VH-VL binders against Rho GTPase-activating protein gacY (gacY). Designs and how they scored, part 28

Target 1, 192 residues: Rho GTPase-activating protein gacY (gacY), of Dictyostelium discoideum (Social amoeba) (q54th9r528to719)
Amino acid sequence: APLEDVINRPDNPGEIPVLFEKGIAYLSRRGLQVEGLFRLSGANSQIKSLRQGFDQGEDVDLEDVEDVHTVAGLLKLYLRELPSPLFPFDLYSSFIEISKGEQTKPQKVESLKLLLSLLPPANKALSKHLFKFLGKVIENSSVNKMNSVNLSIVFAPNLLKDKEGNVMDAVADAQFVNQVVQLILDNINILF
Short names: E, the ipSAE of ESMFold2; O, the ipSAE of OpenDDE; V2, 0.75 times the mean of E and O plus 0.25 times the DockQ between their complexes.

## First folded at step 13 (VH-VL; framework fv_navenibart)

Design w6 (from v3 with heavy chain A33S, light chain A50S; at its last look DockQ between E and O 0.84; V2 from the best seeds 0.00; counts 0 for: grease 19.1 > 18.9, SAP .497 > .496)
Fold by OpenDDE, look of step 13:
Structure w6 (fold): chain C 192 residues (1-192), chain A 122 residues (1-122), chain B 107 residues (1-107)
Amino acid sequence: as target 1 above (192 residues)
Amino acid sequence: QVQLVQSGAEVKKPGSSVKVSCKASGYTFSYYSMNWVRQAPGQGLEWIGYIYPIFGEANYNAKFQGRVTITVDKSTTTAYMELSSLRSEDTAVYFCARGPYYDYWSGPFDYWGQGTTVTVSS
Amino acid sequence: DIQMTQSPSSLSASVGDRVTITCKASQDISDYVAWYQQKPGKAPKFLIYSASSRQSGVPDRFSGSGSGTDFTLTISSLQPEDFATYFCQQYDRYPYTFGQGTKLEIK
């Protein structure tokens, strides 16, 4: 379901999907110091089951999940399955141009700030919560080994996609997509 | 065309180490996982571990933890598996196998190396 | 770890026969199962993924089915080149695990 439809459900009290609300809360308590958070995979069948539970409006309790990588995988899966990426298709070229451009880093950050301001309200809210949480992950990178580079690699393909792109194009743009997401991760306090 | 070409057969003494190489070509090396799987004579397949070159960090089957090291050389698009403290039970054919694109994180092995026979004997 | 129990360990069949190989997982793994074919002295060949999806280039006579714990590989009409050992694999979670294999021999 579209992000806006999810947050407008009667059983979704907050500005972000309850799945993310619960997931971020869970990972904040259990996952911040786990090596390879978001890089390592959990049990796919359990992730799928959890996703189905949330989709059906069940009161899913993530506290019953023992493996933090399963909950991390659930969040990644949600982002990947969005009908439109968290960063909408129509902004893809603009994000890529920031990466390819010859501007200074401060100028690129200003450009990112502008692009992020163009996000739909639901996307903006989820982005804010996601990246602020990822900032906490990065703060613990000495232990979990997930710095901004590694997190950008993990999340970039699921945040920014070319609507018309094929696998070959995705591979070609991968470095630029990673770069722009890393730039966001490196400047969370400025951008959010 | 995707190809995985492994190094030649090895004969080792117990307690020694072996390092097998897997040269990859025909695809973007950094973005697909490289897995290592072994097969003892007349036996089934056993998964050893994997690495995504883009991350550079390997993950292992707990059975081999502490004895196995999986690495990559991105400049030569080559993956390596080193197994130390070799035992007779380590005698097997060792395969490298390509896993899924890194944004999928899970999947089967679509391409395999030809295998490297490692024999551990006194 | 997930155990994949494959059966039978071996079977004999003739060209043209319908052959069925089964794999049972020790717990529910949805459809995260792959099948491979291996001939003597060769590496495994990728056949089926997601329990029932056929890899490109694999003949139509190969099919996979199942979900949860019980999975099946079927060869509708056995050809001479199909005599080999077949393996199932789960990739639901690490560590990845394989069935013991089924050796398909000519009768």
Scores: ipSAE 0.877, ipTM 0.931, lowest interface PAE 0.5, mean pLDDT 95
Fold by ESMFold2, look of step 13:
Parts: sequence; structure tokens; C-alpha cells
Structure w6 (fold): chain C 192 residues (1-192), chain A 122 residues (1-122), chain B 107 residues (1-107)
Amino acid sequence: as target 1 above (192 residues)
Amino acid sequence: QVQLVQSGAEVKKPGSSVKVSCKASGYTFSYYSMNWVRQAPGQGLEWIGYIYPIFGEANYNAKFQGRVTITVDKSTTTAYMELSSLRSEDTAVYFCARGPYYDYWSGPFDYWGQGTTVTVSS
Amino acid sequence: DIQMTQSPSSLSASVGDRVTITCKASQDISDYVAWYQQKPGKAPKFLIYSASSRQSGVPDRFSGSGSGTDFTLTISSLQPEDFATYFCQQYDRYPYTFGQGTKLEIK
């Protein structure tokens, strides 16, 4: 389902999907000190099952999940499966041109601030919640080993996609997509 | 043309270590996992661990934790597996195998090296 | 850890026979199963992913099925080049684990 439709459902009282709200809460309590958070894999079958529960409007209780990597994977799966990515198709080329461009880093950050202001309200709300949480993950990187570089690598393919790109195009662009997401992660307090 | 070429056979004494190499070509080395799997004579396959070169950090089967180190050299597109404190039970053929693209999705091993025979005997 | 129990451990068959090899997982792993063929002295060859999907270049006589805990590899009409050892593998979660293998021999 589109993000805007999910947040407008009666069973979704907040400004972000309940799946994300519960997932961030879980990971804030249990995940910040876990090595390889978002990089290491949880059980694929359990991630699929949890996603189906949320999709069906069930009151899914994540506290029964023992493996933090399963909940981290659930958040990545949700982002990956959005019909329109969190950073929409219309903005893909604009995002990667920031990465490819000759601008200084301060200029690139200002361009990012403008681009993020163009996000639809639902996308902007989810981005703020997600990146504020990723900021906490980065603050704990001496223990969890997930700095802005590592997080950009794991999140970039889930946040930005070329609508018309094939697999070879995605591989060719990966460095630039990773770099722009890293720049966002390095400037969370300025951008959000 | 994806190709994984491993180093030659090794004969080792108990208590020593072995380092097996796996030279990769024909794909973007950094973006796919490199896995290590061994096969004792007449026995099944046993997963040792993996590394994504783009991250540079390995993850290991707990059975081998503390004895195995998996590393990569991106400049030569070569993966390494070092097994220390060798014992006779470590006699096996050691394979490198390419796994999935770097995302949270797991996957099977689509390309395998030819194998490196490691024999541990006095 | 997920245990993969393969059956039978070996079997003898003739060219043209239909053969069936099974794997049972110790827990539900959905369809996150692969199958490999290994000939003596060679590396495993990737055949099947997602329990039932053939990899490109794998002959139609190889088919896979199953989900949950029970999985099957079938060779519909055995050819001379099919005499090998076959392994299932789960990739639902780490550590990845393999069945112990099924040796398919000439009768």
C-alpha cells in the first residue's frame, strides 16, 4: 500500500505507520548496542510473517520477537516494498546529481534541505522519524559498529530507486546513491 | 563471466594455521557476499561464515568463532579465510562461494570456487 | 540453528528413472531453500532457489517443491550426467545449514 494510504487508516493513529512506530520503539530499547544492526540478517520467514500481520491490521506484538535483527529487517522490508520509495521516483535523479555534482559539502547540504522539503507530508514525517532514530544508532557506533557509511550502504537501496532502472543501472549508480544517503546521515540535525 | 579461483592444496601439522585465498573476477567484488564452506571427506557441507567486501566485517558460524578469520583485499578482488589451531577434524575441501547482493535479503550461493584441499596430519 | 534432514542418504537408479529427494527443516523456513548438485571432485552446482525456481540453464527435468518444513527435489527422467550427490540448503537465517546429502548412484 502507498504510504499516505497507510497513515490515513483508522487503525493508524500516528503520523507514521504503526509498523515503524513499534519497530523504532523496539529497537530503541533493545537494538542500539547490538553489533551490526541493520547489516546482519534476521530470519526471513519471521520478517515475512510479521509484515503480513501488520498488513492485515493485526495488533502485532514485537516484544515476543527475540532476535533484534528480525525487527530491523522488518523496517528495511517495509521501506523496500513501498510502491513509491520513501524518496520518490520523481526526485531520484535530483538526489544522485547532488552526489555526482561538483558542489562543496555545505552547498550539497543546502540542496538536500531543499529536496527534503519537497517530500510529501507522509514521506517527510517517516523520514524524520527514521533518520532521527538512525542518528541514535550512529551515536552508539563504537559498540554496534554501524556508522554513517555502513548505514548508508544498507539503507540506500531501500530509500532511493530509479523507476526505469534495471539491475545493471542500479549496480552502476550504487556508489552515488550510497554517498547521498551518507551525506544525509552525516547531517541529520541540520536536515531534520 | 563470474569466476572464483582458489589457492592450491595445503598439508598442515596439528596446531598450525592455514590461509586460503579466493580470487574473484567478472563482477563487482564489493557488492556481493563471499562465503566459505567446507566439506570433510565423504561428508556434507558446512558453512563457516561470510563477508561483504563493501562492509569489511565478517560474520561466523559459532562453531568456528575464535579460530577463523575471513578478510578481503578489494584492490586484488581476493577473499581470504584463515583457520587456526588446526586439528585432524579440519581436514576438508574448503570452498569460497558468492552469495547475494548487499541488502538485508539472504540468498543461495550461485558461483563456487574449485575448492582447496587442506590436510591436517603429522 | 535450523537443522536440515535429507532423505534418503543414498539411492541407486537407472537412466530414465524418476527420483525424489526430500529435505525436512527443524523449523518453518517458508520457501528459503536451495538445491545443489555436486559431482566427485567438483564444487557444488546451483540448481534451485526459493524451493521451486530453476536457475537459468538448469534442465526442465529438475523440479523443486515445498514450503514450511518439507521440501522435495525431483528428477523426472534421469540422465547419465545426473549421477551426483545432491544437497539442500536453507538460507532463511544464519547460520546457513545444509542437508547431509543424497548420493545418487548408477544401478
Scores: ipSAE 0.764, ipTM 0.883, lowest interface PAE 0.8, mean pLDDT 92
ESMFold2 (binder alone), look of step 13: mean pLDDT 94; pTM 0.952

## First folded at step 14 (VH-VL; framework fv_navenibart)

Design x1 (from v3 with heavy chain W105E; at its last look DockQ between E and O 0.86; V2 from the best seeds 0.83)
Fold by ESMFold2, look of step 14:
Structure x1 (fold): chain C 192 residues (1-192), chain A 122 residues (1-122), chain B 107 residues (1-107)
Amino acid sequence: as target 1 above (192 residues)
Amino acid sequence: QVQLVQSGAEVKKPGSSVKVSCKASGYTFSYYAMNWVRQAPGQGLEWIGYIYPIFGEANYNAKFQGRVTITVDKSTTTAYMELSSLRSEDTAVYFCARGPYYDYESGPFDYWGQGTTVTVSS
Amino acid sequence: DIQMTQSPSSLSASVGDRVTITCKASQDISDYVAWYQQKPGKAPKFLIYAASSRQSGVPDRFSGSGSGTDFTLTISSLQPEDFATYFCQQYDRYPYTFGQGTKLEIK
């Protein structure tokens, strides 16, 4: 389902999907000190089952989930399966041009601020919640081993995609997609 | 054309270490998991662990934690598995096997090295 | 760890036979199962993923089925090249684990 449709459901009280709200809350309490958060995998079958529960509007209680990596995987799966990525298809080329460009880092950050301002309201809200949480993950990187480089590698393919790209195009662009997401992660306080 | 070419057979004494190499070609080495699997004579397959070269941090089957080290050299597109404190039960064929792309798609091992026989005996 | 138990451990069959190999998981793994064929002295060859999807180049006589804990590899109309050992593998969660193998022999 499109992001705007999800946040308008009666069973979604907040400005972001309840799946994300509950997931961030869970990981804030139990995940920040866990090694390899977002990098290590949980159980695929359990992630699928939790996703289906949220899709059907069930009141899913994540506190029953003992494996932190399963909840982290659930958040990544949600982002990956959005019909339109969190950073929409029509902005993909603009994001890539920032990483390829010769501008100074401050100029690139200003361009990022402009691009992020073009996000639809639901995408902006989810981006703010996600990246503020990822900032907390980075603050704990000495224990969890997930710095901005590692998080960019993990999240970049889940955040933006070329609508007309195939697997080979995705591989060719991977460094640039990772770099622009890393730049966002390094400047969360300025951008959000 | 994906290829995984492993180092040659080794004979080791108990208590020593072995390091097996796996040279990868035909794909972007950094972006795919490299797994290690072993097979004792006449036995089934046992997963040892994996590494995504782009992260550089390995993850191990708890059975081998503390005895195994999986590393990569991105400049030579080569993965390594080192097993220490060898015992006779470590006698096996050791395989490298390519896993999924790092976007975390679920997937089995689609390409395998030819195997490296490690024999541990006095 | 998820235990994968194959049955039978070995079987004998003739060219043209239909054979069935089963694999049980110790707990629910949905359809996150692969099957491999291994001939003596060779690396495993990837056949089936997602319990039932054939890898490119695998003949139609190989089929897989199952979900949850019970999985089946079926080979219809056996060919001479099909005599090998077959392994199931779960890839639902780490550590990834394999069945102990089923040796399919001539006769």
Scores: ipSAE 0.744, ipTM 0.880, lowest interface PAE 0.9, mean pLDDT 91
Fold by OpenDDE, look of step 14:
Structure x1 (fold): chain C 192 residues (1-192), chain A 122 residues (1-122), chain B 107 residues (1-107)
Amino acid sequence: as target 1 above (192 residues)
Amino acid sequence: QVQLVQSGAEVKKPGSSVKVSCKASGYTFSYYAMNWVRQAPGQGLEWIGYIYPIFGEANYNAKFQGRVTITVDKSTTTAYMELSSLRSEDTAVYFCARGPYYDYESGPFDYWGQGTTVTVSS
Amino acid sequence: DIQMTQSPSSLSASVGDRVTITCKASQDISDYVAWYQQKPGKAPKFLIYAASSRQSGVPDRFSGSGSGTDFTLTISSLQPEDFATYFCQQYDRYPYTFGQGTKLEIK
């Protein structure tokens, strides 16, 4: 289901999907100092089951999940399965151009700020919560080994996609997609 | 075509270390997991660990209790598996095997090296 | 760790026979199962993934089925080149684990 439809459900009281609300809360308590958070994989069958539970509107209790990587995997899966990426298809080229451009970093950050302001309300809200949380992950990178580079590698392909889906273009743009997401991660306090 | 070519057979003494190499070609080395699996004579397969070259961090089967180190050289697209404090039980054929693309949570091993026989004997 | 119990450990069959190999997981692993073929002195060859999907180039006489805890590899009509050892694997979670193998011999 589209992100906007999910957050407008009666059983979704907040501005972001309950899955993320609970997931971020869980990982904030249990995952920030776990090495390889979001890089390491959890139990795929459990991730699938949890996703199904949330999709069906079940009152899923993540506290019963023992492996933090399972919850992390759940969040990644949700982002990957969005009908439209968190950063919508129509903004893809704009994000890539920021990365490819010859502007200074401060100028690119200003451009990012503008692009992020163009996000639909639901996407904007989820982006805010996601990246603020990822900022906390980065703050603990000395322990969890997940700096902005590693997190950008993990998240970029699932946040920003070309609608045409040309494999060759995707490979060619991969470094730029990673770079722009890393730039966001390096400037969370300014952008969010 | 994807190819994984491993180093030659090794004969080691107990307590020593062995380092096996796996040269990868035919694909983007950095984006796929490289796994190491071993097979003792007449036995099944045992997963040792994996590494995504793009991250440079390895994950291991806890059974090896820190005796194993998996590394990569991206410039030569070569993966390495070093096993220390060798025991007779470590005698096996060691395989490198390509895992899934890093964007996937998990996957099978679609390509395998030819194997490296490591014999540990006094 | 997830245990993969493979059966039988060995079986004899003739060319043209239908052969079935079973793998049972110690817990529900959905369809995160792969099958491999291994011949003496060679590396395992990738056959099936996601319990029932054939790898490109694998003959259609090979098929996989199952979900949850019970998985099956079937060779519909055994060919001379199919005599080998077969392994199941779970890749639901780390550490990845394999069945003990099934040696398929000529009757």
Scores: ipSAE 0.892, ipTM 0.938, lowest interface PAE 0.5, mean pLDDT 95
ESMFold2 (binder alone), look of step 14: mean pLDDT 94; pTM 0.954

Design x2 (from v3 with heavy chain W105H; at its last look DockQ between E and O 0.92; V2 from the best seeds 0.85)
Fold by OpenDDE, look of step 14:
Structure x2 (fold): chain C 192 residues (1-192), chain A 122 residues (1-122), chain B 107 residues (1-107)
Amino acid sequence: as target 1 above (192 residues)
Amino acid sequence: QVQLVQSGAEVKKPGSSVKVSCKASGYTFSYYAMNWVRQAPGQGLEWIGYIYPIFGEANYNAKFQGRVTITVDKSTTTAYMELSSLRSEDTAVYFCARGPYYDYHSGPFDYWGQGTTVTVSS
Amino acid sequence: DIQMTQSPSSLSASVGDRVTITCKASQDISDYVAWYQQKPGKAPKFLIYAASSRQSGVPDRFSGSGSGTDFTLTISSLQPEDFATYFCQQYDRYPYTFGQGTKLEIK
């Protein structure tokens, strides 16, 4: 289901999907100092089961999950399965162009700020919560080993996608997708 | 075509170390997991660990208790598996095997090296 | 760790026979199971993934089925080149684990 439809459900009281609300809360308590958070994989069958539970509107209790990587995997899966990426298809070229451009970093940050302001309200809200949380992950990178580079590698392909779906282009743009997401991660306090 | 070519057979003494190499070609080396699996004579397969070259961090089977180190050289698209404090029980054929693309949580091993026989004997 | 119990450990059959190999997981792993074929002195060959998806280039006489805890590899009509050892694998969670193998021999 589209992100906007999910947050408008009667059983979704907040501005972001309950899955993310609970997931971020869980990981904030249990995952910030776990090495390889979001890089390492959890139990795939459990991730699938949890996703189905949330999709069906069940009152899923993540506190019963022992492996933080399972919850982390759940969040990644959700982002990957969005009908439209968190950063919508129509903004893909603009994000890539920022990365490819010859502007200074401050100028690119300003451009990112503008692009992020163009996000639909639901996407904007989820982006805010996601990246603020990822900022906390980065703050603990000395322990969890997940700096902005590693997190950008993990998240970029799931946040930015070319609607055309050309594999060759995706590979060619991979470094730029990673770079722009890293730039966001490096400037969370400014952008969000 | 994807190819994984491993280093030659090794004969080692107990307590020593062995380092096996796996040269990868035919695909984007950095984006796929490289796994190491071993097979003792007449036995089944045992997963050792994996590494995504793009991250440079390896994950190991806890059974090896820190005796194993998996590394990569991206410039030569080669993966390495080093096993220390060798025991007779470490005698096996060691395989490198390509795992899933890094954007996926898990996956099977679609391509395998030819195997490297490591014999540990006094 | 997840145990993959494979059965039988050995099996004798003739060319043209239908053969089934079973793998049982110690817990529910959905469909995160792969099957491999291994011949003496060679590396395992990838056959099936996601319990029932056949790898490109694998003959259609090979099929996989199952979900949850019970999985099956089926060879509908054995060919001479199919006599080998077969392994199941779970890749649901770390650490990845394999079945003990099934040696398929000529009767």
Scores: ipSAE 0.889, ipTM 0.938, lowest interface PAE 0.5, mean pLDDT 95
Fold by ESMFold2, look of step 14:
Structure x2 (fold): chain C 192 residues (1-192), chain A 122 residues (1-122), chain B 107 residues (1-107)
Amino acid sequence: as target 1 above (192 residues)
Amino acid sequence: QVQLVQSGAEVKKPGSSVKVSCKASGYTFSYYAMNWVRQAPGQGLEWIGYIYPIFGEANYNAKFQGRVTITVDKSTTTAYMELSSLRSEDTAVYFCARGPYYDYHSGPFDYWGQGTTVTVSS
Amino acid sequence: DIQMTQSPSSLSASVGDRVTITCKASQDISDYVAWYQQKPGKAPKFLIYAASSRQSGVPDRFSGSGSGTDFTLTISSLQPEDFATYFCQQYDRYPYTFGQGTKLEIK
């Protein structure tokens, strides 16, 4: 389902999907010190089952989930499966141009501020919650070993896609997609 | 086309180490998992561990943790598996196998190396 | 760890026969199962993923089915090149594990 539809469901009281609210809360309590958070994989069958429960509007209780990587995987899967990505298709070229360009980092950060201001309200809300949490993950990187480089690699393909691109085009663009997400991760306090 | 070419057969004494190489070509080496799997004579397959070269950190089957080291050299697109403190039951054919692109959470092994026979004999 | 148990361990059949090989997981793994063919002295060859999806280039006489704990590989009309050992593999969770194999022999 589109993000706007999810946040307007009767079973979704907040401004972001309840899946994310519960997932971020779980990972804030149990995940920040876990090595390889978002990089390592949980059980695929359990991730699928949890996703289906949230999709059906069930009151899913994540406290029964033993494996932190299952909850991390759930969040990535949700982003990956959005019919319109968190950073929408029509902004893809603009994001890529920032990483390809020769502007200074302060200039690139100013361009990012502008692009993020163009996000729909639901996308802005989810981005703020997600990136504020990822900032906490980075602050704990000496223990969890997930710095901005590693997080950009795992999140970039789940955050923005070329609507017109085939898989070979996606591979060719991967470094630039990763780089722009890394720049966001390096500047969370300024951007959010 | 994707190709995985492994180093030649090894004969080793108990207590020694072996390092097997796997040269990859025909795809973007950094973006796909490289797995190691072994097969004892007449037996089934056993997963040892994997690495995504883009991350540079390996993950191991707990059975082998402490004895195995999986590494990559991105400049030569080559993966390595080193197994230490060899025992007779480590006699097997060792395969490298390509796993999924890094944006998938898991997947099967679509391309395999030809295998490297390691014999541990006193 | 998820244990994968194949049945039978070996099977004799003739060219043209329909053959069924089963694989049972010790726990629910949804459809996260792959099948491989291995000939003597060679590496495994990838056939099926997601329990039922054929890899590109695999003949349509190979089919897979199942979900949960019970999985099946079927070869609808055996060809001479199909005599080999077949392995199932779960990729639902670490450590990834394989069935012990089913050797398909010419009768």
Scores: ipSAE 0.776, ipTM 0.894, lowest interface PAE 0.8, mean pLDDT 92
ESMFold2 (binder alone), look of step 14: mean pLDDT 94; pTM 0.953

Design x3 (from v3 with heavy chain W105F; at its last look DockQ between E and O 0.85; V2 from the best seeds 0.84)
Fold by OpenDDE, look of step 14:
Structure x3 (fold): chain C 192 residues (1-192), chain A 122 residues (1-122), chain B 107 residues (1-107)
Amino acid sequence: as target 1 above (192 residues)
Amino acid sequence: QVQLVQSGAEVKKPGSSVKVSCKASGYTFSYYAMNWVRQAPGQGLEWIGYIYPIFGEANYNAKFQGRVTITVDKSTTTAYMELSSLRSEDTAVYFCARGPYYDYFSGPFDYWGQGTTVTVSS
Amino acid sequence: DIQMTQSPSSLSASVGDRVTITCKASQDISDYVAWYQQKPGKAPKFLIYAASSRQSGVPDRFSGSGSGTDFTLTISSLQPEDFATYFCQQYDRYPYTFGQGTKLEIK
């Protein structure tokens, strides 16, 4: 289901999907100092089951999940399965151009700020919560080994996609997609 | 065409170390997991660990208790598996095997090296 | 760790026979199962993934089925080149684990 439809459900009281609300809360308590958070994989079958539970509107309790990587995997899966990426298809080229451009970093950050302001309200809200949380992950990178580079590698392909779906283009743009997401991660306090 | 070519057979003494190499070609080396699996004579397959070259950090089967180190050289698209404190039980054929694209982080092994026989004997 | 119990450990069959190999997981792993074929002195060959999806280039006489804890590999009509050892694998969670193998011999 589209992100906007999910947050408008009667059983979704907040501005972001309940899945993320609970997931971020869980990981904030249990995952920030776990090595390889978001890089290491959890139990795929459990992730699938949890996703199905949330999709069906069940009152899923993540506290019963023992492996933090399972919850982390759940969040990644949700982002990957969005009908439209968190950063919408129509903004893909704009994000890539920021990365490819010869502007200074401050100028690129300003451009990112503008692009992020163009996000639909639901996407903007989820982006804010996601990246603020990822900022906390980065703050603990000395322990969890997940700096902005590693997190950008993990998240970029799931946040920004070309609607054309050309494999060759995706490979060619991979470094730029990673770079722009890293730039966001390096400037969370400014952008969000 | 994807190819994984491993180093030659090794004969080692107990307590020593062995380092096996796996040269990858025919695909974007950095974006796929490289797994290591071994097979003792007449036995099944045992997963050792994996590494995504793009991250440069490996994950291991806890069974090896820190005796194994998996590394990569991206410039030569070569993966390495080093096993220390060798025991007779480590005698096996060691395989490198390509795992899934890093976006998935989990998946089967679609391509395998030819295997490297490591014999540990006094 | 997840145990993959494969059966039988060995079986004899003739060319043209239908053969079924079973793999049982110690817990529910959905469809995160792969099958491999291994011939003596060679590396395993990738056959099936996601329990039932056939790898490109694999003959259609090979098929996989199952979900949850029970999985099967079926060869509908054995060919001479199919006599080998077959392994199941779970990739639901780390550490990845394999079945002990099934040696398929010519009768």
Scores: ipSAE 0.896, ipTM 0.942, lowest interface PAE 0.5, mean pLDDT 95
Fold by ESMFold2, look of step 14:
Structure x3 (fold): chain C 192 residues (1-192), chain A 122 residues (1-122), chain B 107 residues (1-107)
Amino acid sequence: as target 1 above (192 residues)
Amino acid sequence: QVQLVQSGAEVKKPGSSVKVSCKASGYTFSYYAMNWVRQAPGQGLEWIGYIYPIFGEANYNAKFQGRVTITVDKSTTTAYMELSSLRSEDTAVYFCARGPYYDYFSGPFDYWGQGTTVTVSS
Amino acid sequence: DIQMTQSPSSLSASVGDRVTITCKASQDISDYVAWYQQKPGKAPKFLIYAASSRQSGVPDRFSGSGSGTDFTLTISSLQPEDFATYFCQQYDRYPYTFGQGTKLEIK
């Protein structure tokens, strides 16, 4: 389902999907000190089952999930399966051109600030919650081993993609999409 | 053309170590998992572990923890598996196998090396 | 660890026959199953992923089915090159595990 439709469901009282609200809460309590958070894999069948529960409007209780990597995987799966990515298709080229460009880092950050201001309201809200949480993951990187470089690698494919690109196009662009997401992760307090 | 080419057969004594190489070509080496799987004579397949070269950290089957080291050399697009404290039951064919692109949670092994026979005997 | 129990351990058949091979997981693994063909002295060849999806270049006579715990590989009309050992594999969670194999022999 589109993000706007999810946040307007009767069983979704907040400004972000309840899946994300519960997932971030779970990981804030249990995940910040876990090595390889968002990089290591949980059980795919459990991730799928949890996703289906949220899709059907069930009151899913994540506290019964023993493996933090399953909840981290659930958040990544949600982002990956959005019909329009969190950073929408029509902004893809603009994001990737920031990483390719010859501007100074302060100039690139100003360009990012403008691009992020163009996100639809639901996308802005989810981006803010996600990246503020990822900032906490980075603050704990000495223990969890997930710095901005590592997080950019795991999140970039789930955040933006070329609408008409195939796997080979995605591989060719990977360095640039990773780099622009890393720049966002390095400047969370300025951008959000 | 994805290709995985492994080092040649090894004959080893018990208690020694073996290091098997797997040279990858035809794809972006850093972005795909490299798995190691072994097959003892007349037996099934046993997963040893994997590494994503872009992260550089290996993950192992608990059965092999403490005896196996999986590494990569990005400059030569080569993966390595080293097994120490060899026993006769480590006699097997060792395969490298390509796993999924790093944007997947997990996946099957779509390309395999030709295998490296390791024989452990006195 | 998830145990994959494969049956039968061996099967005799003739060219043109339809055969089925089954694989049972010790826990629900949804459709995260792959199938491989292995000829003597060779590496496994990837056939099926996601329980039922054929890899590019795999002949139409190979089909997979199942979800949950019970999975089947079917070869609809055996060819001479299909006599081999077949393995299922789960990739739902680490450690990855394989069935013990089914040797398909000429009758």
Scores: ipSAE 0.771, ipTM 0.886, lowest interface PAE 0.8, mean pLDDT 92
ESMFold2 (binder alone), look of step 14: mean pLDDT 94; pTM 0.954

